VHH binders against Protein HEAT-INDUCED TAS1 TARGET 1 (HTT1). Designs and how they scored, part 21

Target 1, 277 residues: Protein HEAT-INDUCED TAS1 TARGET 1 (HTT1), of Arabidopsis thaliana (Mouse-ear cress) (q8lfw5)
Amino acid sequence: MESLLECFAITDGKCHPDCLKANNEQEDYDACQSAALVAVSLISSARVIFKIDSKYTEYSPQYLVDNVGKEEVEGEMDQPSCQYTVGNLLSYLVENVWTKKEVRQREMDQQRREFTVKDCFEFAFKKGLPRNGHWAHVGCIFPVPPFACQIPRVPMKGEVIEAANVSEALKLGMQQPAAARLHLFSPEFDLVGEGIYDGPSGNETRYVGLRDVLMVEAEKIKGETVFTVQICYKKKTSFVKVSTRSMILPLNGDDESQVTEPACLLVDFCIPRFSIN
Key: E = the ipSAE of ESMFold2; O = the ipSAE of OpenDDE; V2 = 0.75 times the mean of E and O plus 0.25 times the DockQ between their complexes.

## First folded at step 11 (VHH; framework vhh_vobarilizumab_d1)

Design q05 (from p02 with Y100W W104L; at its last look DockQ between E and O 0.85; V2 from the best seeds 0.73)
Fold by ESMFold2, look of step 11:
Structure q05 (fold): chain B 277 residues (1-277), chain A 118 residues (1-118)
Amino acid sequence: as target 1 above (277 residues)
Amino acid sequence: EVQLVESGGGLVQPGGSLRLSCAASGFTFSDYRMAWYRQAPGKGRELVAGIYTGGSTTYADSVKGRFTISRDNAKNTLYLQMNSLRPEDTAVYYCAAFRWPSGLEDYWGQGTLVTVSS
């Protein structure tokens, strides 16, 4: 199996040109791709920090995109196309990587289900994850190969730890990076620059939605905790300082539809906590 | 060579106070978040208190209101003021330094023993 894994790595980083074109032309934001990227970053980080991996190891976000929420089919392993052989690898590559697949790309996009970073952690703890070279490249969406169940996965044991508030989130993020979701308003977020993102600020505010972020640092400014988060927005990765004060957020864009309970701009804090076993 | 050296541990009566210090060298202290962890016999290490580079602090529920973490970047020193000590606070206390994402490495001291007993 090691020889076949090395042969499969030859295709690492190679997407069919039509898949590359389709991916570059798709919408600015893909919730599943965002969640998968954040999840593997945190898994890789935590595993090195807690000495589970001896060195930083990249895991496949594309495996998460392809498999989170998919039901297993009994007996699938017994089919000849599911065996991890050189012949099956080459057939897959010819049919799905090195040919025009525009229709299949659209079909794959329509079949993807929305999931969160938490869902990705739970999946990883249940199923394990392959290394990135074995299941390559977020955004090159092609059918899962039938022999995928035989690709070695690194088993992972652990649980998702969540925080209900800022005080608990500070505990989660002390030794390792933490995930969160950011309520994003336009144009305020586009205009924040080096300042502190304070959310909505007037009649021209438009709610964009939730975006996955990495909490990387915290500071105290005028008695208030301010998180620095890493976010990918409009295909650009940046670091943004975010206010943690409670406020009424106009999530629906209508005065009558405003959230009536105080909320923070950052929600859904979580980390993967790996067990020793 | 990175070093974290804890001091200030010892034997104290319940209700008493101790101040722990952690002298740091071999790295840029102000760029690291710092924390105190403790390990009681037969148990794993647990976070006691942490302080981020910008001064935000967090505490374990069991010590909130009794312990205060602080740092002095000019002296490269981390502190833990422990008041109203209880027998359950008996443990080896460790100083730790973290920096993410650069290197994804952590530094730990050798620990200082705190015993709270009559």
Scores: ipSAE 0.612, ipTM 0.844, lowest interface PAE 1.6, mean pLDDT 79
Fold by OpenDDE, look of step 11:
Structure q05 (fold): chain B 277 residues (1-277), chain A 118 residues (1-118)
Amino acid sequence: as target 1 above (277 residues)
Amino acid sequence: EVQLVESGGGLVQPGGSLRLSCAASGFTFSDYRMAWYRQAPGKGRELVAGIYTGGSTTYADSVKGRFTISRDNAKNTLYLQMNSLRPEDTAVYYCAAFRWPSGLEDYWGQGTLVTVSS
């Protein structure tokens, strides 16, 4: 069954034509995809660091994109639609492979769900993660097979540890890579190059949003802690130095009147901590 | 062969000072984040101080202002200056090296005993 299920796994560059098209036309991964990518990277890294895995394992970010934020269905595994049967397979093929569909339902569903790296960690600890080769590649808009619930998942036991500030983040990031969320402003982020990203600089600045990043390094520059982060933005992975001194006033939702306390450009620091027992 | 060898531990009176050294070999020292951990009797291992490859440092709250971590990449050596030592600082101190995300490696020394007692 595992081998059969693997045959339906969609890997990079080998998805349905519509999936490939969507992937190629996409300017950037959305926030959820970015979060998922960061999450699986940190999970894999942590597992190696703590000798759970012998080597870096690619876990499926798309699995997180597909499932995080969805309502849990009790007894999902017992549902007839979840069973790997010829009938279910044929139905799936007829509906999704052999019939051209114009509606990108999967993409629409993904757009409606918002989640963070933290959410990804929590979900992974609860449900486990399949290996990347056993699931569709990130960005795939092809509908998930009904029997996808039968795909093997690696169980994960642990908890999310959060840091409240830069000081705590430095501690968390010592032994294993940590995640953060970065407030992105355009064009300042685009123009930072090898400099230090320090947020908005003028009236023409545009807030892009929060993006999940991997904390890579920290240094002291002129007395300021500067983090080097790895970010995937506009389908480009880059390393950017980020100021921790620069403060912004985040807006809560659509209500411009709700000004929160000043915040660092980097927020929501966290790591996956795996249980030893 | 990768080695981390701690030295400088010993017996010291409260209020005294010690300087620990960790000599590293068998790997590119400058590529690793370094840290000091300690383990007191009956307690778990805890982070004392860390220094990133970029030079940023972090300290446990209990040692902040008293301990200073530093590194000399040219000498492949990590240091921990410990001032104003307290009995509660008594522990085996371990040097550790971490590398990620490109290379996922960790190395640990055998430890050096620091005893703070009158």
Scores: ipSAE 0.769, ipTM 0.913, lowest interface PAE 0.6, mean pLDDT 87
ESMFold2 (binder alone), look of step 11: mean pLDDT 86; pTM 0.867

Design q06 (from p02 with P101S S102P; at its last look DockQ between E and O 0.80; V2 from the best seeds 0.76)
Fold by ESMFold2, look of step 12:
Structure q06 (fold): chain B 277 residues (1-277), chain A 118 residues (1-118)
Amino acid sequence: as target 1 above (277 residues)
Amino acid sequence: EVQLVESGGGLVQPGGSLRLSCAASGFTFSDYRMAWYRQAPGKGRELVAGIYTGGSTTYADSVKGRFTISRDNAKNTLYLQMNSLRPEDTAVYYCAAFRYSPGWEDYWGQGTLVTVSS
């Protein structure tokens, strides 16, 4: 099995041109890719911080994108085409990559499900994750190869720890970064600069949606906690200070009769907590 | 050379008070969030209190209202004021410093023993 993995490592990791073309034509934002990227970042960080990995190890976000939310097909692993062999790799490449066999995008989209960072952690604890070098190249190939279930995965045991409020979030983020989701409003977020993002201003505000972030620091300003988050937005990674005040958010901007409960701009705080065993 | 040196531990009666100090050197103190952890005999290490670089604090539920974390950046010193001590607070208390970075940095002290008993 090592010789097969060496073959992938030597090929320089470049993806099939049709896969690259599809990725470049995607929207600016893909919620599944965002959640997967945040999840593997936190998994890699936590495993080093708590000395489960001896050095920083990158795990595959594409494996999460391809597999979270999908049920295993019973008996699939016993078929000859599902064995992780050189012959099956070559046959798959001939059928799906080198001959440019069309992959119907609609069927791929119908298999994709929306998922969160929490879902990614739960999946990782249940199934494990391959290292980035093992999956990143295979995962660019559409459809996903039948022998993917045989690719080595690092087993991971643990649980997801969530925070319901700012006080608990401060506790979660003390020894490691924490995941969260940020309610984005336009134009307010684009205009924040070095200030504090305080959400909708009541003028021509438009709700953009939730974005996955890493909570990395906290300050107390005028008696209020302000979190610093790392966000990748419009393909640029930056740090933004975010207010934690409770407010009514106009998530359905046109329906004035629909109100929501008071909420913070940052929600869904969680971390992975690994078992040493 | 990075050093975190705890002091102020000792034996105290239930209901008593102690003040722990942690003297820091060898790094830029104000860039690091600081925390107190404790480990009771035969148990795992747990967070007691933390203070972020900008002064936001957090506490374990078991000590909230009784313990107060503070820092003096001019003296490079972290403090833990412990009031209304209980036998359950008996542990070795460790000072820790953390900094977010691509490699995440942490430093730990040697610990100071706090014993709360009659």
Scores: ipSAE 0.661, ipTM 0.866, lowest interface PAE 1.3, mean pLDDT 79
Fold by OpenDDE, look of step 12:
Structure q06 (fold): chain B 277 residues (1-277), chain A 118 residues (1-118)
Amino acid sequence: as target 1 above (277 residues)
Amino acid sequence: EVQLVESGGGLVQPGGSLRLSCAASGFTFSDYRMAWYRQAPGKGRELVAGIYTGGSTTYADSVKGRFTISRDNAKNTLYLQMNSLRPEDTAVYYCAAFRYSPGWEDYWGQGTLVTVSS
């Protein structure tokens, strides 16, 4: 017989079947989810290379999604609702798991939160991260239980290091995985295939937005640095070569008159730097 | 067993040149980005030069224009051509290999001493 906690099914990446179904029906992870996924990957990798962890550890991206951008509540740990009790657990189950809700409250909450990989790193350094097995899966639509604050977190000490340009990014990404944000244009990104993604190419181009990516590799093509990035888009993980040429990007701005300065498709390079010793 | 063995270090006068080599074994060399790091006495380890699997290179500002990193995948060897050496370049130079798949792994050599002195 499964324990009550096992029945709760919010650990080990498990969730209520309806949650899983809902998540599977979602066509794409949102920007925050993507950022969180990238963040935990980079954090885990960095911890390994700096010999903090002996092996790659799966930390919870959903934890970041759930908590980044939220205001800190003083004394949260002292709140009765934060206590891990059978009563609180049952209340949570009755209200959120066993009762069918028409509204995806968590999704609504997530829409209000905009954060980047950098934000994720900063948050992780401040609050630590739980292991993925101790938190809900990414894309979980159920509200976080108040007693989730009792879930163990691995403390992390470090800082975010940013690169201002491609040259610095190359240095930054040498010893550990680096994060970037990629300007996505449709249909150009969808059509890039094995080629080089070089952004908008015509009048039919649509700006999708910024997506967080992992910088995986770099090469020189015709004197230009081209990054190979790992991206999760439409729930598909792929590797894409991206041009770093500066170009005028038609970013959906209401003001056609805004002469946008040339920009690279990849921006906001950063890594988590862990404190050693 | 993974091994990175540096060679080519030694004593050189200011303005002189050295070529470091790093012989790699025990892993698929071509799948790894490679780098040279150095550690001077009393200082931390710092990146000198790096070369990605795709051939893109990066250099510390202090060595840019003087040092050249290259690799020969057929020989499983990493090189660092060091020209116009300065006393400030005195350090133990380490060869390193890095790979992301999907975890991160690294290997380091034992280092070779480069001393630039008149």
Scores: ipSAE 0.840, ipTM 0.941, lowest interface PAE 0.5, mean pLDDT 89
ESMFold2, look of step 11: ipSAE 0.658; ipTM 0.866
ESMFold2 (binder alone), look of step 11: mean pLDDT 87; pTM 0.871
OpenDDE, look of step 11: ipSAE 0.839; ipTM 0.945
ESMFold2 (binder alone), look of step 12: mean pLDDT 87; pTM 0.877

## First folded at step 12 (VHH; framework vhh_vobarilizumab_d1)

Design r01 (from q06 with Y100W; at its last look DockQ between E and O 0.85; V2 from the best seeds 0.77)
Fold by ESMFold2, look of step 12:
Order: structure tokens, then C-alpha cells, then sequence
Structure r01 (fold): chain B 277 residues (1-277), chain A 118 residues (1-118)
């Protein structure tokens, strides 16, 4: 069984080159991939920080993309084609990875699913996660294999810890990196440079949506807390300083029908907290 | 070799004050967020106060308004001013340093005992 795990590890956990090239050329934002990437980064970090893993261990974001929100199918583990065997692995690889069959049909039929970093943590605590090398082939541009439910997973126990406000978010991020979501407005975010992102500032502001970020540092500027977040935006990973003041956000352009409450640009602060067995 | 050395602990009466210091060496102090943790006998280690590299602070609810964390980057020293001490503040107090990005790093001191009793 070690040679089967070694076979997956040989791929280094990378997606198929055609999938990476197509995504890069089309430049589509994928909320599920974003949430999964942030979630595994925080899980790997927390597990090393709290000495659950002896060294930094990469877990599969693609497994989360493929499985979060999917209900269990009764009896799936018992079917012969779902068994984790050398024969089933080789059949999957020959049919899907090495022969380029059915890739276009899967790509065209796939529906976009949305889930959050919190959903990823809850899933990981319920189901565990495979190491990155063990899942690399199964979710990028190829059909999920019938034996996917049997790929070895590291079991994980824990809970999601959330912060309701900036003061509690500062506690959350002291000993480990924390996740949040950022309300993104165009063109203001594109123009922030080295300054502080203050959100919407004019009549031509457009709401882009929420983006997952990593909260990495905090400072006090003129009496206000300013978070530094890591964000991937337009294919570039960068660090941005973000205001934490409450404000009324123009999330909906309709004039007639919605009551809005003051909100922060950063919301949904959370970390994974692991239990020790 | 990284070292965090706490000092200033001792026995004090309820309502009294102590100031803890943590001398740091072996790393670039200003790049690390710093914190005080404490551990009472038979209990887990808990955050008391933290200070980020840019000076933002956070406190446990049980010490807000009584304790003040500060840092002196020129002296590579972290401080905790503890006022209005209560018996439940009795614990070993640990200095910690953390750095996120490019990878997580943490360092811990050996601790200094604070006993609050009459």
C-alpha cells in the first residue's frame, strides 16, 4: 500500500497543466478554490503550531473543492469500483489522466458550487483530509474517481472559533493565522497601492464581492486598528492594509427595497482549533 | 540561540502591583508579535495579553483595565504591568514570540511565578 501512496506523491499534488493553463488564460475567480486554499493553509499551519503535526504537512485543497457540500451516498464504500485498489487506481489513471477522454464534457457540465472557509473547516473536522499528494489527480480536469471515498485521509478533530468584532479578531490571530472575508469594491481596491483600503469612496463604485483573506498583522494608526491581510487578487498575492471602521456598505445597487446596517470591510473571522486525542 | 527570559515575578498581596519583563535575544525583536500567557496549577495555558508588531494590543477579558502590555524594540524587551492583582491571577507567566509568514515561528520563555495571596 505504500507504493500506491508513493504513486500519488510523485505528482507533487499539482493539477494537470492543461487545467492550470486554461484557468489562467480565462482568469475566472473560483470562490470554492479560494476558500479551500485558505482553509488548508490554516489547517497546515495550526497543526504544526500546536504540535499535532511534527512538520509542516500539506493537505489537499482539491479534495475540499470536490467534496464540500456533497452528501454521502449510502453504500458507496462497498461497491467494487469504489475500492481503493491498484487495479482501480490504474484504470482511473489510464482512462482519465493518460488518455485525455471526457475532459471537455466534465468541464462543460460542472456547476459552480459555493462554500466558505468555515464550511471547509467543518468538513475537515467531520471527514478528515488527504495529504496533498494523495488527491492531486482526482479533481482538476478529470472525473472524480469512483474510489475517491477510500483515498486515505488524516482524521482531524476540532471546532471553528469565530470572532464577532475587531477586538476578538485580534485575540484570534495572536497565536495562529486567521481567516476573514473582505468586501471588495472596484476601482478603490485596484488603486490602494501602499495605502489603507477604505472601501467605497464615490458614485462610480462597483461591488465586486467577498474575497477570502488571511489576517497576518495588525497595527494602530491614528487610534484605529488596521489589519494587514494576504489576498490573491488578479493572480497576484499581496499584502494590503485594511480599515476596520464601521460604515454603510453599498452592497446592493437597488434604490428602493433594502435596509442596510453598518458593517466592517472584514467579516467572518475564524480559525480552526484542533482537539488533542 | 533564541532566548526569552522572564523576570519580575513574586509574592504580592491582593490589590498590589507587579511589573513583568521579558528580555529577548537571538532574533529580530521588532519582526515578532509578543504575548504573555499564564498557567495556573492544574489548568491549561491561556493568553493574558498580546501586542502585534505595529502596536495593536489584545487582552483576556479577566485582565482588561488592570493589565497593560508594552514593548520596547530598542531594548528587545516585553513588559506586563499588572495592577489590582487578584488571587485568581496566581500563575506561572510565560513570554512568547510569534511570527507568521513566510512560515510560523514560535518561541517561549521558561516562565516566572506570580503568587497573589494575603
Amino acid sequence: as target 1 above (277 residues)
Amino acid sequence: EVQLVESGGGLVQPGGSLRLSCAASGFTFSDYRMAWYRQAPGKGRELVAGIYTGGSTTYADSVKGRFTISRDNAKNTLYLQMNSLRPEDTAVYYCAAFRWSPGWEDYWGQGTLVTVSS
Scores: ipSAE 0.636, ipTM 0.855, lowest interface PAE 1.4, mean pLDDT 79
Fold by OpenDDE, look of step 12:
Structure r01 (fold): chain B 277 residues (1-277), chain A 118 residues (1-118)
Amino acid sequence: as target 1 above (277 residues)
Amino acid sequence: EVQLVESGGGLVQPGGSLRLSCAASGFTFSDYRMAWYRQAPGKGRELVAGIYTGGSTTYADSVKGRFTISRDNAKNTLYLQMNSLRPEDTAVYYCAAFRWSPGWEDYWGQGTLVTVSS
């Protein structure tokens, strides 16, 4: 069954050309995609660290994108549409692949789920993850087939460990990669280059949003902890040094009056912790 | 072959000091964050101190102010200066190396025993 599913998997360039085209036209991964990418990387790494896997395994970020935040449907596996049959496959292909639907973008937008790396971890621990080769590539715009529930998933047992501050994050990220969320401001982030990203610098600054990042390294500069993070932004992976100084962040809130408490540019540190047993 | 070899362990009285060393070979030492872990009898392995490639350090709360982790990249050696030792510090101390390349890799030493006893 696994081998059969692999034959029909839409992965690594096996997706429909229109899907690939759409993905290539996208300016950037959205927050969810970014979160999912970070999540599967950290999960894979953690599993190696804890000797669950013998090697780094590519798990499917798109699976997370497709499923995180969805309500669990009881008995989903028992539904006829969930069965992996030639009929269901053909129906899916006819309806979603071979038939050009103009309204696909709206449907996708309606299904847009907001989730974090933490959410991804929690979901993975609950549902497991398929290998990347058994699921659609990141950015796939096609609906998930109902029979996708039959795609093999690697079970994962663990929990999310969070760090409340930079000090805890340093500890947390020592033995395994840690995730964080980075407040992005434009143009400051774009202009940082090899310098230290230290957030907004003036009246022309624009808040872009939070982007999930991988904490790679840390150093002390003038008494301040500076994290080097791996980030995928504008479909480019880069390493950026980020200040952890607390600052007032002009976050685009509807309420001009909300004096936000000083905050770090990096927030929401967490790791997936796997059980050794 | 990757090797981490700990040394400097031994018996010490409470309040005493020890300096552990970890000699690394078989990999590019400077590319790895390094850490000391310890495992006391009947307890799990715990982080004692860590040092990132950029030199940032972290310590367990129980050893903060007493222990100091440092590294000499030229010598491929990690150190742990342990001062004001307590009986509860008794454990096997392990040297560890970690790297994101991408993908994660880790190496561990065989450990050195530190016994703090009157």
Scores: ipSAE 0.838, ipTM 0.942, lowest interface PAE 0.5, mean pLDDT 88
ESMFold2 (binder alone), look of step 12: mean pLDDT 86; pTM 0.869

Design r02 (from q06 with F98L; at its last look DockQ between E and O 0.80; V2 from the best seeds 0.74)
Fold by ESMFold2, look of step 12:
Structure r02 (fold): chain B 277 residues (1-277), chain A 118 residues (1-118)
Amino acid sequence: as target 1 above (277 residues)
Amino acid sequence: EVQLVESGGGLVQPGGSLRLSCAASGFTFSDYRMAWYRQAPGKGRELVAGIYTGGSTTYADSVKGRFTISRDNAKNTLYLQMNSLRPEDTAVYYCAALRYSPGWEDYWGQGTLVTVSS
């Protein structure tokens, strides 16, 4: 079984040129890929921090992109083309990785389910995750292998722990990074530099949307908690300090008559908590 | 070599106070968040209080209002002021230094025993 895994590992970190070109022409932000990448990063980190993995192990975000929110087809595992064999692996690689192929939009749409970092954790605890070398399609958009259900996965047992507020988020983030979502406003976020991101500042502000972030540090400045988060935005990864002050956010532009509910810029805090036994 | 040395533990009656200290050496103290954990007999290790590099603090619900974590970066020392002590606070208290990075770093002390009994 290890020799078959080594054959698949040949494609680790590599994409067919046509898939790479198509992926590079995508929008700056893909919510499903963002959630999967954050989830794998936190899983890999937590497993090393709590000594479940002896060293940092990369798990496959593409497996999450391909499988979260999908149901297995009954009886599919018994078909000859679904067997995890050297022949079927090579056929898949020739057809989808090593030869020129136009990726059909319908199949891409069927693989692109909307899901969150929490959904990824729950999936990983239920189904396990393959190592990245065994499912290395990150950034490539093409059909999932028919033998995918037969590829070995590292089992993972645990639960998702969430925080409803800043005080609880500080507890969750003490011994490991935590996931959160950031409400992003233009041009304020683009202009923050090394300062504190305070969200919307006037009539010219525009709501960009939610972005997945990693909460990595905290400080208190004049009585207010400020989180440092890691974010990938416009294809650049950076660290940004974010205010946690409650405020009324103009999520539909500047229609203030529609927004009466206070919120923070950072929401949806969660971590994966792995079971020891 | 990295070292965390706890002190200040002992026997105290309910309602009393203790102050724990943790002397740190072998690393840049101000770059690390610091925490106190405790482990009572037959139980797992739990967070008591933490202090981030920028001074933000967090506390377990069971100690809020009674315990205060603080740090002195000039002396490379972490403190835990424990007031209104209860028998359920009896445990070995551990000092920890933690830093997030791709190569996550943590250091742990050997612990100091706190016993709260009549």
Scores: ipSAE 0.628, ipTM 0.851, lowest interface PAE 1.4, mean pLDDT 79
Fold by OpenDDE, look of step 12:
Structure r02 (fold): chain B 277 residues (1-277), chain A 118 residues (1-118)
Amino acid sequence: as target 1 above (277 residues)
Amino acid sequence: EVQLVESGGGLVQPGGSLRLSCAASGFTFSDYRMAWYRQAPGKGRELVAGIYTGGSTTYADSVKGRFTISRDNAKNTLYLQMNSLRPEDTAVYYCAALRYSPGWEDYWGQGTLVTVSS
C-alpha cells in the first residue's frame, strides 16, 4: 500500500502513480488540456513581461481543466466539505484513492466542458491560478477533492486582447507570446514535416479539429505571412510552419453544401494582458 | 553581460529623417526578435516596430509607411529608418530583444532621444 504521502502526491508536479499511468496511456491531450497548457505558458510569460513575476512560473494547467466551464457555486468555500481537515482528507482518500473504484474517466467530464485559451485567460483573471506544484499534473484522472478550493491561488488581474487578423496578430505576438487556434487536417498535418502546413489538399483529408498553439515566430514567404507555431499533438511537441493564406476549409466533413467563407488556418489570436498597476 | 546600445537620436525638423541603430552584445542576436519602442513625455511605452527572427515585420499604425525596421545579424545591429518625422514622434526610443524559449525573456536598451521640432 502506498503511503499517505504517496497517495496525495499531487504537489510538486507529482501525482498518484495510477494517475500518471493513465495519463501516459492517453495518446493525445484533448482540446481542453491543450488549451490549458498553452494558457498557463502564456500567462506565466506575460506576468514576467509585466514585471509581476520575476521569473517564469509554472502554473497549473490541470486547475484550468478541472474548473473552467464549471458553474460557480455560491458559498462553496463555506461548505464543510470544502474545508481542509484531516477528516475530509481521509474521506477523499478512502473514496478515491484507497478504494479501487472504477476510475470514471475524468475525461468524460472534461469533454463536456469545451473551452478555449481565451476561456482559460478569463477564468484565471477571475479565480487566479495555483502553482503547478500545488495542483495535479495535466491529465490527472482523480476527482478533485472538495477541499481543493483551499489550495492557494495566485490572483491575476488582466484582460484578454484579441487580434482580428494576421497583421494584428503579428503585432500582439511581437510583444509577448500569443495564442492561436489551428485547424488540423489529417493526414496533411502529419505529413507536413519541415514544410509549410497549408491545410487540406485532397479528398482524403479529414478534419481533426481546432488545436491551441503558441505563436513562436513569423516570416514572409512569397509575400505570405507564415507563422511558426508550437503545438502539442499526439503527445509530441513540435514546431510547425503554418500558412496564413485564406482558403475554403472543409470543416464539416459531410456537408459539401456549406459554402464557408474563406478562412485562415490560424484563428482566434489572443494574449493575456496583465494590469501593471 | 547583455547590452543594447541605441544611437542615432537627436534633433530633427519636421519632415526630416533619422536612422536609429541598436548595437547588441552579450547574447545570440539572431535568436531574438527585435523591436523598437518609444515613450513620449507623459505617455506610456508603445511598440513602434518589430522584426521577428524570420524577418517578418510589424509596425504601429502611426508609423506605417514612414518607418522601416531592419536587422543585420552579422553585425548584431537593429535599425530603424525614420522618415517624414513628425512632432508627435518625439520620444525616447528603446531597443528591445525579445524571446520565448519557453518562458519569456527581454532585454532593453537605455534609449535614445528623438526630438522633432521646428
Scores: ipSAE 0.804, ipTM 0.918, lowest interface PAE 0.6, mean pLDDT 88
ESMFold2 (binder alone), look of step 12: mean pLDDT 87; pTM 0.869

